# VH-VL binders against p42126: the designs that were tried, part 18

Target 1, 258 residues: p42126
Amino acid sequence: QRVLVEPDAGAGVAVMKFKNPPVNSLSLEFLTELVISLEKLENDKSFRGVILTSDRPGVFSAGLDLTEMCGRSPAHYAGYWKAVQELWLRLYQSNLVLVSAINGACPAGGCLVALTCDYRILADNPRYCIGLNETQLGIIAPFWLKDTLENTIGHRAAERALQLGLLFPPAEALQVGIVDQVVPEEQVQSTALSAIAQWMAIPDHARQLTKAMMRKATASRLVTQRDADVQNFVSFISKDSIQKSLQMYLERLKEEKG

## First folded at step 9 (VH-VL; framework fv_bebtelovimab)

Design s27
Fold by ESMFold2-Fast, scan of step 9:
Structure s27 (fold): chain C 258 residues (1-258), chain A 123 residues (1-123), chain B 109 residues (1-109)
Amino acid sequence: as target 1 above (258 residues)
Amino acid sequence: QITLKESGPTLVKPTQTLTLTCTFSGFSLSTSGVGVGWLRQPPGKALEWLALIYWNDDKRYSPSLKSRLTISKDTSKNQVVLKMTNIDPVDTATYYCAHRGYKYGFYPYFDYWGQGTLVTVSS
Amino acid sequence: QSALTQPASVSGSPGQSITISCTGTSSDVGGYNYVSWYQQHPGKAPKLMIFEVSDRPSGISNRFSGSKSGNTASLTISGLQAEDEADYYCSSYTSSTYVFGGGTKLTVL
């Protein structure tokens, strides 16, 4: 299993732990298991909130699995991107309270997951940074992810962060507003439990309708443009120059590992 | 080549438990994202989804029938079993098992179906 | 009653185009692209014709196309042929459940 779900007895909360070694990359299998796990919790009335965290300390998620985007068919790229869109849509529009307990590095697709949550807590460790760093790899964040970041930190901060591919260390992440709290690593889980209890104190009907109202425009934009976004992704990623860059990066990662 | 085949009793008495077995080939129910579902169709009526089991033993049931249904799998035998308790004449239907494939990402569609087995409920 | 609304019947002549509608809500057809269409000939199992609103499984004729606008999905069959005469069911997957339309009987005149 790549996703561990641990109920917190009596609190109405489940802890969803990412367990896709070595770095919780968003592979097709991991994306599928995340969506199915979320749906199971949404259908169980005993749960009103979910804390998302990593089973492996040090990495929350390294983001998109580059092996799903290189050396494959156009049909594979389309399927992969549809799965990424599906995870974002499901998390962003979930009726559950979602809190990310970020106990490790959180770049790119990891930040995508964190940004869908209602509240974000980051461990105070200078090695753990969060941000959408796609431009550093010569790729671009899709419009719906750009909109999500912009909704969170504002237009100018988002533009600077996206163009430069910034990864924010904890103090800067708190200052720019991409995370809501920074706490010692050993306090991340207890802080997440306290935060989710605060959100769950609000009656579900009012909280859920407010969340839907606030997120409707952003989510609907992707729902109506899903196929166009897939075609744009497949066209872009299939370019020889992009494929060569990704291949070179993957070869470099292999060399660094030995 | 993916194939599925339903087996079980063709005639069941009211109040009994109906047990249906789906035997399949051409895929493994240990592959991440893969599932097998059960659906039924009463004579002259629409399709109705009953239950689904995923590779990781995660189970989904039709809300209206959940209290009567149990789905299980035996991955080594390539079988999925559906049990329906307290059977009634209104449960008379053709029962289908179907493959829910993991082809390209999240794929929640029934792409291959068994031939179906007619179950008649009468005394 | 079915969860998704389809017309009970449609008809057309060979060579014509017909369209079958499937209307749901924002929580099923409107909220996600999980719409599928199944063709069923008398006495046979359903066959997947369209998935994810507009995608075709391998081997399905390009005469079959799907689309969606708001809470309504549509199946269009162009160049209508005698063998297209069948029942057509729409389906949507939402909240870990599958819902089906009541079915549309297509008659080829």
Scores: ipSAE 0.193, ipTM 0.685, lowest interface PAE 5.9, mean pLDDT 90

Design s28
Fold by ESMFold2-Fast, scan of step 9:
Structure s28 (fold): chain C 258 residues (1-258), chain A 123 residues (1-123), chain B 109 residues (1-109)
Amino acid sequence: as target 1 above (258 residues)
Amino acid sequence: QITLKESGPTLVKPTQTLTLTCTFSGFSLSTSGVGVGWLRQPPGKALEWLALIYWNDDKRYSPSLKSRLTISKDTSKNQVVLKMTNIDPVDTATYYCAHRGYKYGFLPYFDYWGQGTLVTVSS
Amino acid sequence: QSALTQPASVSGSPGQSITISCTGTSSDVGGYNYVSWYQQHPGKAPKLMIFEVSDRPSGISNRFSGSKSGNTASLTISGLQAEDEADYYCSSYTSSTYVFGGGTKLTVL
């Protein structure tokens, strides 16, 4: 099981813990389990909010699984990217209050997950950074992820962050607005419980319709362009130069493990 | 080649528990993302989804029928079992089991269906 | 719980094209690309014809195509043939619940 769900008795809240060792990378299996776990909570009237966190501190999620993007068929790349789009659509448009309790490093696809939430809390640990660092790896964030960041921190800050592939340590993350609170690591969970209670104090009908209204344009842009976005991804990732770069990076990682 | 087949009683009395078994081949219910669902169709009416079980033993039920339904799996036998309590004449329908795929980015849908088994509820 | 609305019947002549509509809400048809279409001949199990609005399973004729505009999905059958005569059901997925249309009987004249 790659996703642990712990109900918070009486609060209407569940804590969803990522448990996909070693670094909570977004493999096809983990993406599938995340969507199915979210769907189960959405269908259960006893839950109104979900806190997303890592089972183990240190890494919230390292992001996309490069093994899903290298040495495989074009059909596999298409399927993988559709799964990534599905996770983003389901999280971004969820009727539940989503709070990310970021107890570890949060680059790239980890930041994708955090950005879909209504509220973000980051542990005050200089080893934990958050951001969309795709350009540092020679790849680009898709337009719908770019839009999500832009909606969160504004156009100018997002453009600088995306072009340079910035990863923000806690103080800078708070300053730029990519996270809403920075607290001592041992207080992340209690702060998340306090924050989600505040959001859940608002009547669900009004909160949900407002969230849908605010997010509809961004979500609809992907919904209408899903196939084109998949083809753009497959075409890009299949380039010999990109495949060679990914292969070299994966070989380095494999050699480090022995 | 994915195949599914429903089995169970064809005639049940009101208030009894209906037990249906789906036996399948051509896939494993241990594969990540795979599920098996149950649906029904009363004579001359639309399809209605009842329940679904995923590879990881997570279960989903139709909200209107949840209190009456139990879905379970036996991965070693390639079987999924549906139980419906307190059966009523309105439950008369053809019952189908179906494969739910989530592979290579394809979203949830039922791509392979059993032939269906007609269950008549009468006194 | 959410009803998907289909016309009860549609008809066409061999070689022509017909379209069957499926209207839902922003929470089912409009919000996601989860629309599927099933063909059902009398006494037979449903057969998946279209999934994800417009994709076809292997072995399904390219005469069958799907589309969506807002809260309405459409199944179009071109070059109508006698064997296309069947009931057609649309389906969508909202949260964890499958919803189905009432079905459309296609008659090939």
Scores: ipSAE 0.223, ipTM 0.694, lowest interface PAE 5.5, mean pLDDT 89

Design s29
Fold by ESMFold2-Fast, scan of step 9:
Structure s29 (fold): chain C 258 residues (1-258), chain A 123 residues (1-123), chain B 109 residues (1-109)
Amino acid sequence: as target 1 above (258 residues)
Amino acid sequence: QITLKESGPTLVKPTQTLTLTCTFSGFSLSTSGVGVGWLRQPPGKALEWLALIYWNDDKRYSPSLKSRLTISKDTSKNQVVLKMTNIDPVDTATYYCAHRGYKYGFWPFFDYWGQGTLVTVSS
Amino acid sequence: QSALTQPASVSGSPGQSITISCTGTSSDVGGYNYVSWYQQHPGKAPKLMIFEVSDRPSGISNRFSGSKSGNTASLTISGLQAEDEADYYCSSYTSSTYVFGGGTKLTVL
């Protein structure tokens, strides 16, 4: 299993731990397990909230799996991107309270997951940065992810962050508003439990309808444009120049690891 | 090719437990993303989803029937079993098992179906 | 109980096009692209005709097409043939379960 779910049925909360070594990359298999695990909790009336965290501290998630985006067929890229869209839609529109307990580095697709949550807590470790750094790899955050960031930190801050591919250290992350709390690493879990209890104190019906109302416009833009977004992604990623850049980057990562 | 076949009793008395077995071939329920579901159709009525089991043993149940349903798998025998407790005449239906394939997303579609088995609940 | 609304029946002549609607809510048909369509001949198991709103499985005629606008999905069958006479069911995923329409009987006149 790549996703560990630790239930606390008495509290109505489950802790969902990412366990996709080495860096919790969003592979097709991991994306599939994340969505299915979320569905299971949504289908169980015992649970009202989920805390998302990494099984081991250091990396929350390194983001998209570049091996899913390089050296494959156009059909594979289309399928991969549909799976990424699916994870975002499911998390962003979930009726459960979602809290991200960010106990590690959180770039790109890791930040995508964190941004879907109702509340974000980041460990106070200068090595743990959060942000949408796609442009530094020569790729582009999709419009629905751009909308998500913009809704969280505002238009100007989002534009600067996206164009420059910024990764925010904890103090800057708190200041710009991409995270809601920064706490010592050993307090991340207890802070997440405290935060989720506060959100769960609100009656589900009212909380869920308010969340849906607030997020409907953003979610609907992707729902109506899913196929166009897939084709845009496939066309972009399939470019020879992009494929060569990704190939070179993967080779550098392999060399550095040994 | 993918095939599924339902088996079990065709006549059951009220209050008993109904046990149905789905035997399949052409795929493995150890393959990531693959699942097998159970659905039913009362005579002249709409299809109703009952339960789903995934390759990793994750299970989903219809909320209205969850307390009565248990789904399990035996990957080595290529079988999925559904148990429904406290059966009632309203449970009279044709029961189907169906393959849910991994196909790039998490769509709730069933691409291959068994022939179905009619279960009549009467005294 | 059917969660999705379909007309009980539709009819058309050979060679014509017909459309079957499937109406849900923003939490099912409108919120996701999980609409599937199944064809069922009398006494037979359902057969998947369309998934993910508009995708066709291998071997399904391009006379069958799917679309969605807001909370309503549609199955269109062009160039009607006698063999198309069957019951058609739509399905979608809600946030917590799988739901089906009540079914539409297609009569080819």
Scores: ipSAE 0.075, ipTM 0.656, lowest interface PAE 6.4, mean pLDDT 89

Design s3
Fold by ESMFold2-Fast, scan of step 9:
Structure s3 (fold): chain C 258 residues (1-258), chain A 123 residues (1-123), chain B 109 residues (1-109)
Amino acid sequence: as target 1 above (258 residues)
Amino acid sequence: QITLKESGPTLVKPTQTLTLTCTFSGFSLSTSGVGVGWLRQPPGKALEWLALIYWNDDKRYSPSLKSRLTISKDTSKNQVVLKMTNIDPVDTATYYCAHIGYKYGFWPYFDYWGQGTLVTVSS
Amino acid sequence: QSALTQPASVSGSPGQSITISCTGTSSDVGGYNYVSWYQQHPGKAPKLMIFEVSDRPSGISNRFSGSKSGNTASLTISGLQAEDEADYYCSSYTSSTYVFGGGTKLTVL
């Protein structure tokens, strides 16, 4: 399996560990398993909070799986993007307390996951950067992801970060506010447990209603435009110039790995 | 092509400060994710990491040597400088600077090395 | 007293396969995928052979492969050639430090 869930029912917490080697890329299968795992926890009265982390430190998630976006049919691109939208909608609007324990690199789609959480903790390793770096590959973050970043770090910081495709190392991530704490890697798990306990001390009804009020406008904007966003993604990704760029990038990665 | 070259004194006396300069080409320390490290190897012994510096001026030091080490960069000159205070005969070693590569910003590793410079500490 | 334990020497004949082990703890080799392997010929700078446990840099022969089980990482060299004779060092990174093995001298008989 690509998702490992370690329950602590006595504490009302589950730890969800990403296990999609080598780099926890958001493949269609991994996206599907993430949504199913979250739904199962939401439907279980034993759990009020979830900590998201990688099974192995070093990479939280490398982001979207480029093999899902290159050399495939338009129908495949549409299906993949619908799965990405579904993961974001489910995480962003979850009634569970979500804490990301970022024990590794967190670019692009990894940052998408982290940004949906109520609280983010990043290991203090200069190689563990977080950010939406799509523009460095000649692609763009969708409007709903842009909105999520803007809501977290503010308009000007988000515009600069998105246009330049910035990946923030730990000190800069804390300064800009994309993460809430930076701690030594060996303390990430214990810090996440402490943080989630603080959030879970708040009565569920009040916390959940407040979260819904804060996030409703952002989530609804995607809900009303899901099909248009899918069509925009498929049209963009299918361009010959984009496909050739992605193919060259994947071939270069294959040469370096093999 | 990435190339690095170490420069500095080859003979130093105990208690002096050793200053080594790494001059490089083929990359910039203004590029996100890029770093340069310093390592040493005493004659016939294992490699030992000393310090590293990333593009964002984030610095890491070997815990046992931290009080003696200062690493800095001059991005416009393509240089990284290491200073080691209170030098001792046990610091005799070949000193290397190396490029820190990454794939998507993952694991730090030393993918291109300078030729090394032997520094002898004697009275 | 290096942090990572390697055998002092290994030997093999041309065409054979050999494996070099690198044993650490759960806080380095066992806890992270930060294992790198370096080849060093006498009088030369180290050369990166493997990074991230099993990845090869561009231009490195597929005769070199890396793996990890628990607290032990392994470098395997298949189809041994005379030019493979060198010292091999493993390394691992944690949040606070890089650690290296003591090195293994490979002799091709």
Scores: ipSAE 0.006, ipTM 0.438, lowest interface PAE 13.4, mean pLDDT 88

Design s30
Fold by ESMFold2-Fast, scan of step 9:
Structure s30 (fold): chain C 258 residues (1-258), chain A 123 residues (1-123), chain B 109 residues (1-109)
Amino acid sequence: as target 1 above (258 residues)
Amino acid sequence: QITLKESGPTLVKPTQTLTLTCTFSGFSLSTSGVGVGWLRQPPGKALEWLALIYWNDDKRYSPSLKSRLTISKDTSKNQVVLKMTNIDPVDTATYYCAHRGYKYGFWPHFDYWGQGTLVTVSS
Amino acid sequence: QSALTQPASVSGSPGQSITISCTGTSSDVGGYNYVSWYQQHPGKAPKLMIFEVSDRPSGISNRFSGSKSGNTASLTISGLQAEDEADYYCSSYTSSTYVFGGGTKLTVL
């Protein structure tokens, strides 16, 4: 099992822990388990909020699984990207209060997950950075992820961050507004429980309708363009230059950890 | 090649528990993302989804029937079992089991179906 | 009264194109790309014809195509053949539940 759910039904909260070693990469298996786990909590009236965190501190999520994006068929790339879109749509539009308790490094796809949440707490550890660093790998953040970042930190900060592939250490993350709170690592969980309680104090009908109203335009842009976005991704990732770049990166990772 | 086949009683009396077994081949319910669902179709009426079980033993039920349904699996036997309690004449239908695929992502559709088994509820 | 609205019947002649509509809400057809279409001949199990709005399983003729506009999905059958005569059901997935249309009987004249 790659997703552990620790329920506290009396409090109306579940803690969802990522457990996809070694770095919580968003593989097809992990993406599927995340969506299924979220749906189960959404359909259980005992729960009103979910805290997302890593089972082990150090890495919240390293982001996209590059083995899903290299050396595979165009059909596989299409299916993978559809799964990534599905996770984003489900998290971004969830009626549950979502709080990310970021107890580790949070680049790229990890930041995608964090950005869907209503509130973000980052451990104060200089090794833990958050950001959309796709351009440093020669890859482009999709328009719907760009929109999500822009909605969070503003147009100019988002443009600079995306073009340069910036990863923000904790102090800078707080200053630019990509996270809402920075606390000592040992306080991340208790801070997340306090934050989610504040959000859950608001009546669900009013909170949910407001969230839907605020997020409708951004979500609808992807819903109406899903197939075009998939085709753009498949065309881009299938380029020989991109495939060679990803292969080199994967070989380096394998030498370090295999 | 994926195949599924339903088995169970063809005649059930009101108030009894209906037990149906789906036996399959060509895939494993230990494969991540894979599931098996149960659906039914009363004579001359539309399809209705009943339940789904995933490879990790996670279960989903139709909200209107949840209190009456139990789905389980035996991975070693390649079987999925559906139990429906307090059977009623309105439950007369052809019951299908179907494969929910996971090939290239989250795909919530049924790509291969069993032949179906007609269950008649009467005294 | 089905969750998704389909016409009860549609008819066409061999070689003609016909379209079957499936109308839902923003929470099922409109919100996600989970629309599937199933073909059912009398006494037979349903057969998947289209999934994710417009994708075809291996072995399904390209005469069958799917599309979606807003809250309405459509199945189009071109070059209509006698063996296409069947019931067609649309389905969508929403919040861990499946919803089905009432079905459309296609008659090939």
Scores: ipSAE 0.086, ipTM 0.656, lowest interface PAE 6.7, mean pLDDT 89

Design s31
Fold by ESMFold2-Fast, scan of step 9:
Structure s31 (fold): chain C 258 residues (1-258), chain A 123 residues (1-123), chain B 109 residues (1-109)
Amino acid sequence: as target 1 above (258 residues)
Amino acid sequence: QITLKESGPTLVKPTQTLTLTCTFSGFSLSTSGVGVGWLRQPPGKALEWLALIYWNDDKRYSPSLKSRLTISKDTSKNQVVLKMTNIDPVDTATYYCAHRGYKYGFWPAFDYWGQGTLVTVSS
Amino acid sequence: QSALTQPASVSGSPGQSITISCTGTSSDVGGYNYVSWYQQHPGKAPKLMIFEVSDRPSGISNRFSGSKSGNTASLTISGLQAEDEADYYCSSYTSSTYVFGGGTKLTVL
């Protein structure tokens, strides 16, 4: 089981805890369990909000699982990228209030998850940075993720962050607006419960329609271009130079563990 | 090769509980992302989805029939069981179980189907 | 709540192309790429022909293609053959539920 759900039906809230060791990488299995867990909560009328967090502090999610993107077939890369798109579409357009309680490092795909939420709380620990650092690995954030960041922090800040692959430590994350609150690590959960209660005080019909109105243009761009985006990803990731770079990076990670 | 087969009574009386069993081979319901669903089709009418169970025991039900349906799995027997309470003549249909596949990405389509079993509800 | 809308019947001659429409709402067909198409011959179980709007399962002829525009998905069958004569059902999946169309009977003249 890679996703733990702790319900509080009386409060209308569930806490969804990531448990895909060692670093909550977005593997195909983890992506699938996240989507299915979200759908179950959406279908259950007793829940109006979900808090997303890591089961263990230290890493919220390290992002994309590089083993899904290296040494595999083009068909596998296409399927993987479709699963990534599906998670983003489902989270970004969810009718539930989503709050990310970021109790660990949040780079790349971890930041993707956090950016889909209505509200973001980051633990005040200088080791826990958030950002889209794809360019530092020689890869590119897709246009729909670029749009999500741009909608959150503005065009110029997003352009600088994406081109340089910036990871923001807590104080800078708050200043640039990629997170909404920075609190002591031991207060992240209680702060998330307080925040989600405020959002849930708004009548669902009005909140949900407003969220849909605000997010429709961004989501529709991906819905319209899903296949083209998959083809672009498969073409890019399959390049010999990219595969070699990913292989070298994976080998370095193995050596650092040893 | 993936195969599924439905079994259960072919004739049921109104107000009884209908119990149908799907026995499958060629896949494991312990594999992440895999599910088995139940669908039905009254004679000469459209397909209707009833329920779905996933590898992790998560369950989904048709909203209109939710109060009457229970889906469960028995991993040791490679079986999925559907129970429908308070059966009525309008529930006369061919009942299908089907595999919900996952190999490349998330797709919630039914890629392999059982042959179907006709259940007639009459007094 | 609402079922997907399909024409009751469509017909074509061998070698022709035909298209079957499937109309929903922005919350099902229009909002996501979860449209599937099933073929059903009399007395047989349905067979998956198209999933995720336009993808084909292994072994399905490229004569079958899918597309969508707004809230309407379409199944196109090119080079019609006698064996294509069957009922065709569209389906969408959103919010943990499946919704099916009423079905379209294809007659090959």
Scores: ipSAE 0.071, ipTM 0.664, lowest interface PAE 6.9, mean pLDDT 90

Design s32
Fold by ESMFold2-Fast, scan of step 9:
Structure s32 (fold): chain C 258 residues (1-258), chain A 123 residues (1-123), chain B 109 residues (1-109)
Amino acid sequence: as target 1 above (258 residues)
Amino acid sequence: QITLKESGPTLVKPTQTLTLTCTFSGFSLSTSGVGVGWLRQPPGKALEWLALIYWNDDKRYSPSLKSRLTISKDTSKNQVVLKMTNIDPVDTATYYCAHRGYKYGFWPYMDVWGQGTLVTVSS
Amino acid sequence: QSALTQPASVSGSPGQSITISCTGTSSDVGGYNYVSWYQQHPGKAPKLMIFEVSDRPSGISNRFSGSKSGNTASLTISGLQAEDEADYYCSSYTSSTYVFGGGTKLTVL
C-alpha cells in the first residue's frame, strides 16, 4: 500500500498520504496507486476535496524514479512517460478541490504534483525546497510542465527557474508565487483544512466549470500531442550521454546510502 | 498466456440473485495495476460494462446498476465473483469477465476476455 | 453514463480503406486518451484492436489504426480483407466509468 487515504470526519475531505519509502519517488506502482486512489475519491459523492501530503515529514516527493529512466528498454521509457502524463492529466483536470500540504522537500516530479493543485501550503523549514530542477540532472521539463509553471509564476520567472533548475526555499517560494502560504511545520495540516474549506464553500458546479475553463488550453495541448511528447522523451532519454549521466548519478546515490 | 473463464448458472428465475465466477490464470490479482472487470451483452445488443475490481480491492460499478451489483475477489483461488440481485428477464445476456490491461502505468482497457457465458432469465 | 455515437453500419470492397467514427464529449473522448476499439465476430468474445486511441496490442495488424480529433475518435482499416467483416465497438473511460458505443457492422462487399 503506497497511498493512505483518511477521511476527515464531517468535512467532505480526504487526506491522501504518500507512503512510498524512502522518498516517495514516482515509480510505476506509485503512479498507478495515485491515479486509482484519486479516481475512487472522485467517484465517491461524500468527498469534495483532497489534501495531498506525505505520511512522513521530510520529503513530500523526490519526483521521478530515475530507475524507471535508466538501463531499461525504449518501450519501458515510453510506458513510464505515458504514466507520468496520465497522473498530471488526472490531477490537473480533477473536479475535486486539491490542496498540497507540503511537509517536506518537493523537487522535480514532487513539484509537478504540487503544481496541479488548486492551493499550495509549504512548511517553513529551510531544508524543504520546491522547484523544477531537471536541468541540474541534464534532463528537461516537458512543455506541459513548463506551461504549468509559467501559468503559476509568470514567463520570465519560469524561464529563469527552468533554465537554472532552481529549487526555492520557503521565503523565496512564497515571494515568486509557486506556493500560496508558508507556515510552521506543525500548522501545515490545520492550514490545509482551513484553505480547503474556503474552496469548498463555493458551489461545485460553478467552481468546477471555472477550473475546467482556466485549465483547458494547457491540458488540451498535452492531450493533442501525447504520442509526440512520448517519442521526444524516449529519444532524449535513450541518448548514450544521458544514460551514462543517470547511471553515474544513481551509483553516487547508492554509495552515499551505504 | 492470460486466460479467463466464466462459470455459473445458465438459467435463473426472476427475483433471484445471479452469482457468476471468473477463474483466471497467467496473472496475479495482487500485482499493482491489475484489475478484472465484468461486462455483458444482451442478444443482438451493445456491450455494457458492469463492474471492475482492482488488485488493492478498490471497486467500480456501473452507476445505473450499482444498487444491484457486488464484485469481490479471492486472490488465493484466482477468482473474481459478481453478484446481481433481483434478476429480471431483461438481464438475459452473455456475461464476460475480462483482464484490465496495464502495460505501463494506468490504462483502462480490457485486453483479454473470457469466452462468455449465456445467462437466460425465465420461469 | 453517456453513450458514444457510432454509425450503425459501414461497407467497403477488398483493398479499400474504411473509417468508423466514435463521438463522445469533452469529458470522455475529448478530454483524455482512453479510447479503445474492439472487434467481434459472430458468436465470439470481443477482441481488443486498439487502446489509448492509437496503440495496437501485440499481434494486431498495422492495417488497423486509431486517431482522435476533438470529441471524435476514428478507427481506420486499410487494405480491407474479407475476414475484417465484423462488429466494431468503441469504448471510452471517464474517471470511474466505462462507456461503450452502439457498435458498427462492417460489411466487406
Scores: ipSAE 0.109, ipTM 0.668, lowest interface PAE 6.3, mean pLDDT 89

